Miniprotein binders against a7ua95r516to809. Designs and how they scored, part 77

Target 1, 294 residues: a7ua95r516to809
Amino acid sequence: ASLSLLSISDLVPDLQFIFFWMSNAIEILYFIQQKSPAYMQTIELMDDKAGSKESLLSATISANEEAMTILEEVIMYTFQQCVYYITKTLYVVLPGLLDCNPFGTEPSSEQCRRAAGVCVCAVCVMPEAVRRVVSVFQTTSDLLQQYQVHSEIQSQMFAYLFFFTNVSLFNQLIDKGPARGWFQRSRVLQIQASVKILLDWAKGAGHNHLAQKFFAKFCSTVTILASPPQQLSQMSWKALCAEHPSLKPVQLHRILTQYQLMAELGPLPIWQPSSEDEAYIYRTVDLLESFENH

## First folded at step 6 (miniprotein)

Design dd11
Fold by ESMFold2-Fast, scan of step 6:
Structure dd11 (fold): chain B 294 residues (1-294), chain A 95 residues (1-95)
Amino acid sequence: as target 1 above (294 residues)
Amino acid sequence: SLRKRAEELIRKAQELLEKVEELIREAEEKGAPEEVEELLKEAEELAQAAKFLARLALIALERGDPELARLLLEAAKILLDIAEELIKEAERLLE
């Protein structure tokens, strides 16, 4: 119960200190990397009448190597602490996304559908559960900007946060979904709308590419569950795998099996991989495609 | 038990990183195609990420969050399994 009251705002003072030290370490590392070649060249151009030039070069090389190692360790440590605390906060708030209703009424209602389709009337609200998740991402973004953390580190941090969010939501949906009624189409539409709020936030924050890359698995899962049963039953296994490359064949099979049971659709085609080799190939292709696009 | 699993995954990640370094040297010596080096570099990044997640799991255990630790270890294992598959493909191309 006490963990449900945890807020990212409670961590801000601690995170500010960690971000401050991380930012400073990154700037010092960058300064050493950028200025060391010029300084070394200056030493090499000096007159060496007393034999001091070689000693100075050796000392400079040793000092630079030691400083860079220490700074890299500080950056790694502070980065790890930030990711840990932010991830712990996300772990607490993420389950709420699967139970909240962003429409304020049932998604299947005509009023709610018309508002979503043609923007006739604003009936959608940001649920507190979604607001809490967005607040975690926004606070992280604000701290990275406030302390002028390099864009490469910012991208790496959001990559980890989005990856964790994706895995957490996917696992919860698959493990608890059937028992909690989350596989019902009306609930899936609520989940889809909530996730869209997160993706829209990411786009506005300049992280659209990362969000699309790292949320692909959960988004594919929600897309399948939101698909009409007739559409899915008309597709071959090969076509289903091709349309959802972010899902491993065994994960896709599990989703479709659970969907078939919940939909009460009657007999459906056999949805399964043709071989273990096929499953292995899809896993490898998904990974390579992900990294090539990064 | 979770602590031992985290330590095992960290150890396995380190072993894969050492193997990747060895295979990169072998690829350079044999003049292997760029594809081999790309596979090994991707495997290296995955093994480093897996090691990072397994270390976060140890922190989660120290802070009394075994459920979070279990999830982090599952993520680390997935990344290590993929890295191992990439290494095997690189080895095949080096034969």
Scores: ipSAE 0.072, ipTM 0.524, lowest interface PAE 6.3, mean pLDDT 74

Design dd12
Fold by ESMFold2-Fast, scan of step 6:
Structure dd12 (fold): chain B 294 residues (1-294), chain A 95 residues (1-95)
Amino acid sequence: as target 1 above (294 residues)
Amino acid sequence: SLRKRAEELIRKAQELLEKVEELIREAEEKGAPEEVEELLKEAEELAQAAKFLARLALIALERGDPELARLLLEAAKILLDYAEELIKEAERLLE
């Protein structure tokens, strides 16, 4: 029972209801927007000695404005509810992605098999934790398609979901990573492979541009942690910042400092920023600053 | 208060949206390169997204989930900061 709370499938009936109402409100709004100008023009063209035409026109404008305001509120509310429930589900399942092994195999699993002289090989397996995250995105895509939601609204929803996923994963990795051993190269490579499964899903779903844009910060962080320490120590600070424009200099400095302390690959030379580099680092806001410090 | 922080981010996002609208009109009047309008439209999308996420944080607070709310506000601030950077770049190109 408790395990079912982690499944997007449990929310599908409620989400279908909310998507249904959102879709209907959007259609009604578009109907009013398309029909209102023609109707008002018809009223305006009427010959009227009394003020009845002016009264009818004013009443029509007021009624249309009220109806559109109500519909816009309904659309906003239902869209917020959909994104909230999907985001809440993501929040619960995302941490598992940082602690799973897509390179692992079970006794019943195969990395490579023969079939009539053809070898079918799995690059990696989809861990249950990754499957749960992919299922959330797939279910969202299915609901948007089922209710014929316009592609621009689909893109907006996935932009929110991808960006939230990026921030959630980034904060989990930075906050818990050192204590959980996630900064070890072997673990970082597992995380990188798991994230690639999500990015490949997004590409297949037609959202590659959004995924590349909104996963940039987390992908840069994982790329840095997966890089050989010797290569990182040989790059200038300016070159490091240029390779990772999605990271603020202070964020990059913090990641490198933690990596040097926690690196599985052995002792690293202490990276010392020049006075110019240090000034550049301290021009940006600290990543882990809480809202209580603002 | 996380609620006050959410309300502050919503207000700032709305102010940026109004500024973007003004700058788009200025860019059209000056015959600025298309890239300036592209920067401003990207900033508009980011500011709208920040406002949306801050509103979701209010919903999370109402439903007794302050940790989710805190994460949503962090996400909203990141988008808002990026929108401000794009607006400043567009302003520089409009000089």
Scores: ipSAE 0.363, ipTM 0.712, lowest interface PAE 2.9, mean pLDDT 76

Design dd13
Fold by ESMFold2-Fast, scan of step 6:
Structure dd13 (fold): chain B 294 residues (1-294), chain A 95 residues (1-95)
Amino acid sequence: as target 1 above (294 residues)
Amino acid sequence: SLRKRAEELIRKAQELLEKVEELIREAEEKGAPEEVEELLKEAEELAQAAKFLARLALIALERGDPELARLLLEAAKILLDWAEELIKEAERLLE
C-alpha cells in the first residue's frame, strides 16, 4: 500500500524516456511533413520513360500518409503515457489540497524566527499539499522544456492536466465536502488561497488562459462558497447562473443548498431555480463531473 | 521477436545507405539527370530516419515497453520501404 512510489521524483526517470520518445517522434513527423512536397515534386519533374512515374507517385503519397499516421500514433501513445503517470500522481496529492487547514499563526522553526528577526528574509510557508501539486506541474514543465516539445503539445498537456485537476477537486469538494467540513467558511478561504497559488504558478508558466478556462468550474464553486451572506443573498438564481456559466443547474443548486445550511440562512431555499432548471435538476444525475475527455 | 526485427531493420537501413552512396557515384559518372541524384538523396534521408526510429525501438524494448517498440518499428519499416522504392526507381533510370 505504499504510495511513496507515486512521488513525482520516482517518476522522473520514466517520464524523461517518454518525453524523449515523444520529442523524437514529433521531429520525425515534422521532417516528413516538410520533405514530402519536395519528394512529390522530384517525381513530377522526372521523364516518364519507363512508365513508372505514376506508380512511384502513388507509392510516395501512400507511404507519406501511412508514416504520418503511425508517427501520430507514437506521439499519442507517449502523450497518453505521460498523462497517465502525471494524473496518477495528481490523484494521490490533490485531496490534500482540500484538507490543508493549518492554524493562522503556526510557530515557525527557531531557525526561521531568528532569520526573520535578524535579517530581511522572506518567510513564506507553502503548505506541503500545495507544494506537492505545484511540484508535479513544475516537473512536467521542466521536462517539456528540456526535451523541447512543441508549444502546441505543451498547451495540450497542461489543458488536460488542468482539466483533470479541476474535475478531481470539484468532485471531491461536492461529494465529500459536507462530511469533511470543507464547506465551512474558514476552510473555503484556505482552499481559495491554495487554489490561488496554483493559478499564480500557471500564470507564471505562461498558461494563464488555459488555467482560467479549465479551472472555471472549481473557481466558480469556491467563489460562491467564499461569498459573504449579505452579497450572495441579494443575487437571484438567474443572476447566479449568468455569473457562473461553467456550473450546471444541478451543481449550482447543490452548492447553494450547502452554503445556505452552513451559513444558517434558514430551512427554506432562498435561491429558487427556474421552472426549466428545476425540471432538469430533478431529472438528471449529472452532479459530478466526468473524467472522460471526448 | 521485436528485438530481432529492430536489428534487422537497422541492418537493412545501413545496407540501403551504402547502396545509395554507390548509386550516387554511378549517377555522377554517367552524367544522369539531376532528378536521379535527388531521388537518391531523398532515399538517404528516409533510410536515416528509419534507422533512427529502429534504434529508438531498441531503447523502448530495453525500458520494457514492447507496444511502443512495435509502433516505432512499424514507422521505421514504412520509411525504409519508401526509401527502397525510390532507390529502385533511381536504379531503373540508371539502366
Scores: ipSAE 0.708, ipTM 0.925, lowest interface PAE 1.0, mean pLDDT 84

Design dd14
Fold by ESMFold2-Fast, scan of step 6:
Structure dd14 (fold): chain B 294 residues (1-294), chain A 95 residues (1-95)
Amino acid sequence: as target 1 above (294 residues)
Amino acid sequence: SLRKRAEELIRKAQELLEKVEELIREAEEKGAPEEVEELLKEAEELAQAAKFLARLALIALERGDPELARLLLEAAKILLDAAEELIKEAERLLE
């Protein structure tokens, strides 16, 4: 139930419908916002012979404010529904990103046939798990463009999707990584390569700034874990905190502890937290990130 | 019944649009001030928007989304009431 039936292609008809509603609500809200000042001005310029001008103006302002509020609710509702369906699909496919191998040989003839009906297509050189994640983002981008959704709302959509992806991947790596062997250098390099494919897609789609902002925590984590032992052992706690400001002290401490264990390194004083950070680490109970956007 | 409400709002919007067309013709024949024509044009745009929202609500109901339909109908009603008030003011100015 957790796999093929939750592909983005299965959601496209429902998403098309929701994006249609959202686009129309935005258009109507924009119309009201643009026309309301002119309507108010027209009323103000009218001859107040009967003394009804003030009442009409007040009633029109009230009606426009209520209409705008309801349309904003429709926009928020449809936006939340799109986010819900898209993130539900992402939640299912994202764990596969941590298990796939981008350095593998050509996919089987069966995989190529399923993907594009050809054995030598560019898509076939990408791990299926990475392709599924990219397909979710690409389909979202295509739908936003098809329904001419304003750029600000497009940015908000991808900001949230990148935020969700970052939190999901970070939490899975930190929480399940030790048991799954994901902290081993060979696995981390595979994860790093897979993440690069996602970031390259985001750059090509015009979302580089959002990707840099919202993937910072996961990218910092992977960068640290992918560092050669010789290089990482030469970096102090202070230097690591400065290079990776998106990581909380407790998160950085967990990552370094796991790296030390997996690399079979002895205790290294240079990775010792400052007295202040050590106190903070011991007082902070929450290691994992919240999915709630603050 | 949200469906009956949507159909009623579509009907009322169409009635207002027909009335706006009639009043625009009357304003042109009487050589009314520019302000009257602006009010009627604004009322026409609001009534068209209301009719569109009510139609969207019917489609939302067909797709099984009554909450979205309810919000669309509330917006349509507000726009329709605003259009009606502008029409009444235009009628007063044409007297």
Scores: ipSAE 0.021, ipTM 0.494, lowest interface PAE 6.6, mean pLDDT 77

Design dd15
Fold by ESMFold2-Fast, scan of step 6:
Structure dd15 (fold): chain B 294 residues (1-294), chain A 95 residues (1-95)
Amino acid sequence: as target 1 above (294 residues)
Amino acid sequence: SLRKRAEELIRKAQELLEKVEELIREAEEKGAPEEVEELLKEAEELAQAAKFLARLALIALERGDPELARLLLEAAKILLDLAELLIKEAERLLE
């Protein structure tokens, strides 16, 4: 089997080891932060003879600062390793989400049972490609819970994962979508249904706010492409921008232009962005061009 | 090269983080409204995230995943540009 066919479960033993050390380092860091002041106060209350108290205080401060620096580096390193391996797995499985059919012929009852996750409702259909993505998020959540990682760090990890997923899916849809037929209405509805499965998982896992925040751009794009062409052609440019604030004007115009080629959307209103908005947008476009031509 | 791009993004993110620290001190000294502190805190979070993703890109490059590295650098740049815009708005309000 190729590496692209390996599931997140193949990485679990390595991830367990990394999460274990990350969790331990976090616990030790918090312990030092909470207990160090009490220990320092104890030193301050000691009888100061010939500077021995000052020497002990200085040595304790130095040792404490060194330990905290090392722990912070360990936490950062292990966090980076976890996020790296999880995003690498996501990178491999995410394209499949854009090219699968959740409305396909009934999957077996066994498949529905295996696909059941954090969500309390039974899932009647879940394409294998969607299941692989959900499995990555579920495994991550399970590991964070198993090693009692603080909720703030859990939120930060899922923020990175959701942001990465959003950028990856958006770029794939915009760059490859027209050539692969993903802008066709039937395909867009399949993509929308697949994305809803991911969003429903996130809600069930307690990450609804993060999912809404970081999937906003991709969700807006899919919503536009799923909208009836006649309805879109009747909206003003300002109304379209108001309904999709997560999309930059150039991104919205690119989406509508591609959609119009497939669906005969009609004429687009004249658009003139502010100088500041334009500067931000074109800096992003220039970066993408440089990556293609370096 | 992608490696040089990653290093540039890390450096720029660090420069923005230092700028945010400077602006927070300035805002405190001038008694600026809470809105300024909120903008600077959001810019700090975005710049930290950009730095993190650019560092992940270096790891990806070292492990022979240039396509993943490219996508991580694109994500990092988006966050960094947004952080820069928030810093400029905070600077404007501090005038």
Scores: ipSAE 0.371, ipTM 0.744, lowest interface PAE 3.1, mean pLDDT 76

Design dd16
Fold by ESMFold2-Fast, scan of step 6:
Structure dd16 (fold): chain B 294 residues (1-294), chain A 95 residues (1-95)
Amino acid sequence: as target 1 above (294 residues)
Amino acid sequence: SLRKRAEELIRKAQELLEKVEELIREAEEKGAPEEVEELLKEAEELAQAAKFLARLALIALERGDPELARLLLEAAKILLDLAERLIKEAERLLE
């Protein structure tokens, strides 16, 4: 840690060693698992001249179980270290997704005139802020491939990274969004486009099902905020809840209330819960999501 | 010292690997049952794995991670102890 932002590139050498340890521990674990049936068969076929066959078999089973348990601890430890360093980097770069414009910089008429009347259309594939986030995921994918980490563990790692990204973005938007102007429809459309770039990357990397699963809450939030006011005004509270099952009632109410204020629509009954629904919302007090699973 | 433990486990693994080589030669000379050679091959593989884990522990210590080193050394010792037991059983069967 320093006053300067630590990039994923700065962590690559350290991550390479952690992935190296994790990959080798996994390989040894699989080696032991594959040898278990052979050990059992070999011992069972041995001549029991001293009556030690059963003792050797029991000791072999016990030793294999103990070794596998410790190797699983090594794998868990190194996995958690990778997730920790990668999510620490993500935490720094993720807020940029909420402030960037993937539709490009609006060209200045003055800039075009200063360039001898030539209008330059900047073809930018993705904003710098989105590129930084994608770079973290791409570097992770590259390291998993370089060290030949098994596909199941790759999937678990991206599940955790997508879960973290979803919770981080959702909490930032809900907690800080109104003060930052992120609930304005024009900004929400920019956020939606930026998130689509991230989801498209995940699809290309073979993680579409994980992205769909773990980004549901943030995607629902952005979808609501990007909806035209006239469309939302035609939906009942119950219909809105049914359309967005990943959102808690208190979260949905907060989003709609802020959107209504930003849109200057005045008090619309369809965006206000009934007395019964109000009691339900009041009972549900946790607005922000936890990074821990209960 | 975790470093001394790692070095000791590497040394012991190397000694067991040399002993396995000698016992495989002896099993071939005596025309021992296939089970004896299989036990010795299993012991060889376990001793190699233990040696590798102990070497990974040294790298972890160089990188300032004694907790990872401790876990790796615990795994190495368990595998090495199992290898030694398999070697002793193979020796018994060769008598």
Scores: ipSAE 0.223, ipTM 0.707, lowest interface PAE 4.2, mean pLDDT 78

Design dd17
Fold by ESMFold2-Fast, scan of step 6:
Structure dd17 (fold): chain B 294 residues (1-294), chain A 95 residues (1-95)
Amino acid sequence: as target 1 above (294 residues)
Amino acid sequence: SLRKRAEELIRKAQELLEKVEELIREAEEKGAPEEVEELLKEAEELAQAAKFLARLALIALERGDPELARLLLEAAKILLDLAEYLIKEAERLLE
């Protein structure tokens, strides 16, 4: 599988153009929604001097309906295009996050190398892979701010981006993780630290609520894998499910089974669900399992 | 076919959105508890998000990105399943 890494910076001019049109369409739609009731009331209160009041009201309703339909289509199209291109860039850079070491001082530039041994090396602790992901989120935030896109649209965009990031990282970790050694404790701690950088960025950007909500599944998975095996073995199946409501029972069972096989810190008991739990696990639809068994 | 799967998810999301509108009207008529309307509003948001992601999958397919499309459809289905669950809970409380 051949792929080319696109910098989010390469897309900025095109994204600026699309954000510009999206922002303008949103503002015009908002203007019509705010002004239309007052204008219609003005027509309603007019004396029907020429017998034209009903005609004018009908024309106003028709014009507003047409304008709103067109604006909604423009907003939908431009929003979809923005999210598509940002998501595509994000999709390309996300795999690197699972394969980087945030605990190492990775030289990312000649400037970091010149500052070896002092503060600049600590500042450069963010791995290149993590920096690329953060750059996508930061550029998105900058564009939303530059074009004064309403906060509700900003929240919706980041909700989609965070949810996509969560699903992408979760699927990669579960599908490829065991074979790539990502379930080993040292690797899990590195992944956890990298994810913390993303969550800290989200908090700083005012999106902590969205990040906590939409990263829940991936965070639960990483938390399980980072937990001591002895602690996990002491929990009942019901308690494990209650601690991780973002995971379907079949997903949780798969994670625990795989973790047990990879455990380096001693033998783990095999989790055997109760008959009721087992029935629930196998009745639960899991898209990941369905996809694998095409 | 990923394209047909995307179209099916969009259709199902639209059906759930229409059902939410019906249930919200029923809840208002019956003077149902605030919890019922909260469940329905959350289901509405999830169904709208699922529809949006499924539409992005169609764009990804048209642009030659089937792997991205598949992931978007998986995400859409997760949201749609949750929306359906919340709708079912709201229905139970309305009986």
Scores: ipSAE 0.327, ipTM 0.719, lowest interface PAE 3.4, mean pLDDT 76

Design dd18
Fold by ESMFold2-Fast, scan of step 6:
Structure dd18 (fold): chain B 294 residues (1-294), chain A 95 residues (1-95)
Amino acid sequence: as target 1 above (294 residues)
Amino acid sequence: SLRKRAEELIRKAQELLEKVEELIREAEEKGAPEEVEELLKEAEELAQAAKFLARLALIALERGDPELARLLLEAAKILLDLAEELIKLAERLLE
């Protein structure tokens, strides 16, 4: 329920605890993986007077395999818990990103002063709504660094968080956008600027590749909606499909329909679906993205 | 009770750690091969890890997460069993 920046702070103690366990389970798993061959070699080098060597070797192999299985379960469980709490918080703050205006006025004498002493300022600032989303990602990054979680697990976590963010933003824009006015050109440009701030954060954090991969659908949607009428009118349906392969025919059709409805200029050309896609532009089951597909 | 199981595993881990300390002294007194000390050091690390996981399980129970506590206790038991097998191996090498 909390929409404030302090909402993530309330979860930090629980997240710290879970990250601590995940980190320790990973370290113990690596310990067993690295030390197991040395144990086997030591057993093989034994002078076995009683004939217990074979039994001890078998028992050690079984114990190692069972320990690895349990540690993998602990890692998976703690990872899933982290993802659950982080995405639950993220889902509450993401709609605000679609409503905020990063082109607000910020008084700055250096940037806005004119010769007459009159200040007319229009600067891009990080809106509170974008700051809330960035705060969730930054807190996650900080916790992963604090507990020295291995880079592979860090990459998997941000891959999932970016996937979740992309699906959530896309579904909200498509489902609620018409009623919220989010398809108006001025709003689309604001959304584009807000998304750029988020993507710039991801690049700075070392996750540029993951962000490009997992934000493709939402970025394609915003890019099309932000396209000038002169440029978009020169593109055929097939050209748009080729440039935006992440979009399904029904999704592309919905986006183009909203573009036409929200255009303040004269009539725009009608984008005709290809013969192959004609049957698929009305597949309502494919309109919204599933959180379960990947 | 998961809490009693955790307390029992912590106690067993502490007992193994004390036994490892005694066996290291015995190995040094007998001039045993470096291999024996290596086994005992590995057993020590495993017992310490098990004790740590069992303590985390107690904290998990206090925070209302019995599922995670069960997984931690099962892992702790396996690490203790492995530590005990390495200790037995070291004892046999000490003759």
Scores: ipSAE 0.014, ipTM 0.488, lowest interface PAE 6.5, mean pLDDT 78

Design dd19
Fold by ESMFold2-Fast, scan of step 6:
Structure dd19 (fold): chain B 294 residues (1-294), chain A 95 residues (1-95)
Amino acid sequence: as target 1 above (294 residues)
Amino acid sequence: SLRKRAEELIRKAQELLEKVEELIREAEEKGAPEEVEELLKEAEELAQAAKFLARLALIALERGDPELARLLLEAAKILLDLAEELIKFAERLLE
């Protein structure tokens, strides 16, 4: 329950402090990397009458290596702290994505009366749960821009955040979906629409490639569940696997089995695991059992 | 123990990173196609990411969030498995 009270806004002051230190450490690291070759060249060209040139070169190399190591450690630590706090906030808000309706049934009369001649209907369609997730990503983007963090580090941060989002949503849909009714077609279409809002945000923010890469598994899952039952029952197992390469055979089989139970489908293709697939199945089952039985 | 699992995943990630470094050197010595080096670089990124997530799990445990730690370890395992698959594929191409 305590985790449900966390919002990204509550963490902004702490995140600003951490981003400030991370940004400064990155700038100092790049400054040292740029200046070190020039300084070393200057020492090398120096006339060594006192026999101290080799000692000065050695000392400069050691000092630069030590400084770079310390700065890399600071960057790594601050990066980890930022990702941890942002990820913890995402962990709290992501489940809401699976329970919301982005289509809306209709605007309330009260909302329309308050609008009085201005159209607010487009805004009214975005569920608060989706807005909360988008807010976390937008706040992260804003902080990265405010502190002028280099683009490669920005990309790495969003790669982690998108991958975490994908794993979180996928695991919740697979583990809780059948019991929560999330495998029903109407609910799947709502989930698909909500995910599209996140993907559209990522595209607008310049992270389309990362979003496509790291949301692939969850997107494939939602696409399968949104597919007409007749289409799925007519496809061979090989064709299904080929169409959804981001899903492991055991994951695809679990999805189809649960979908068949919910949708009262005719017989689906029988999955015959290879020896490699069998090894993967056992590893996956063991992982889940270990985590649940601690 | 989640802590022992995190430590094991960090160790395995480090082993894969060392193996990737060895295979990159082997690929250069043999004049292997650029595709092999691209696969190994992808595996390197995945193994580094897995190590990072496993370390985040340790932070979550220190902060009293074992459920978050469990999810982070699941993510780390997925990345390690993918890195291992890419390494095996690159090894076959180098034979």
Scores: ipSAE 0.104, ipTM 0.635, lowest interface PAE 5.7, mean pLDDT 76

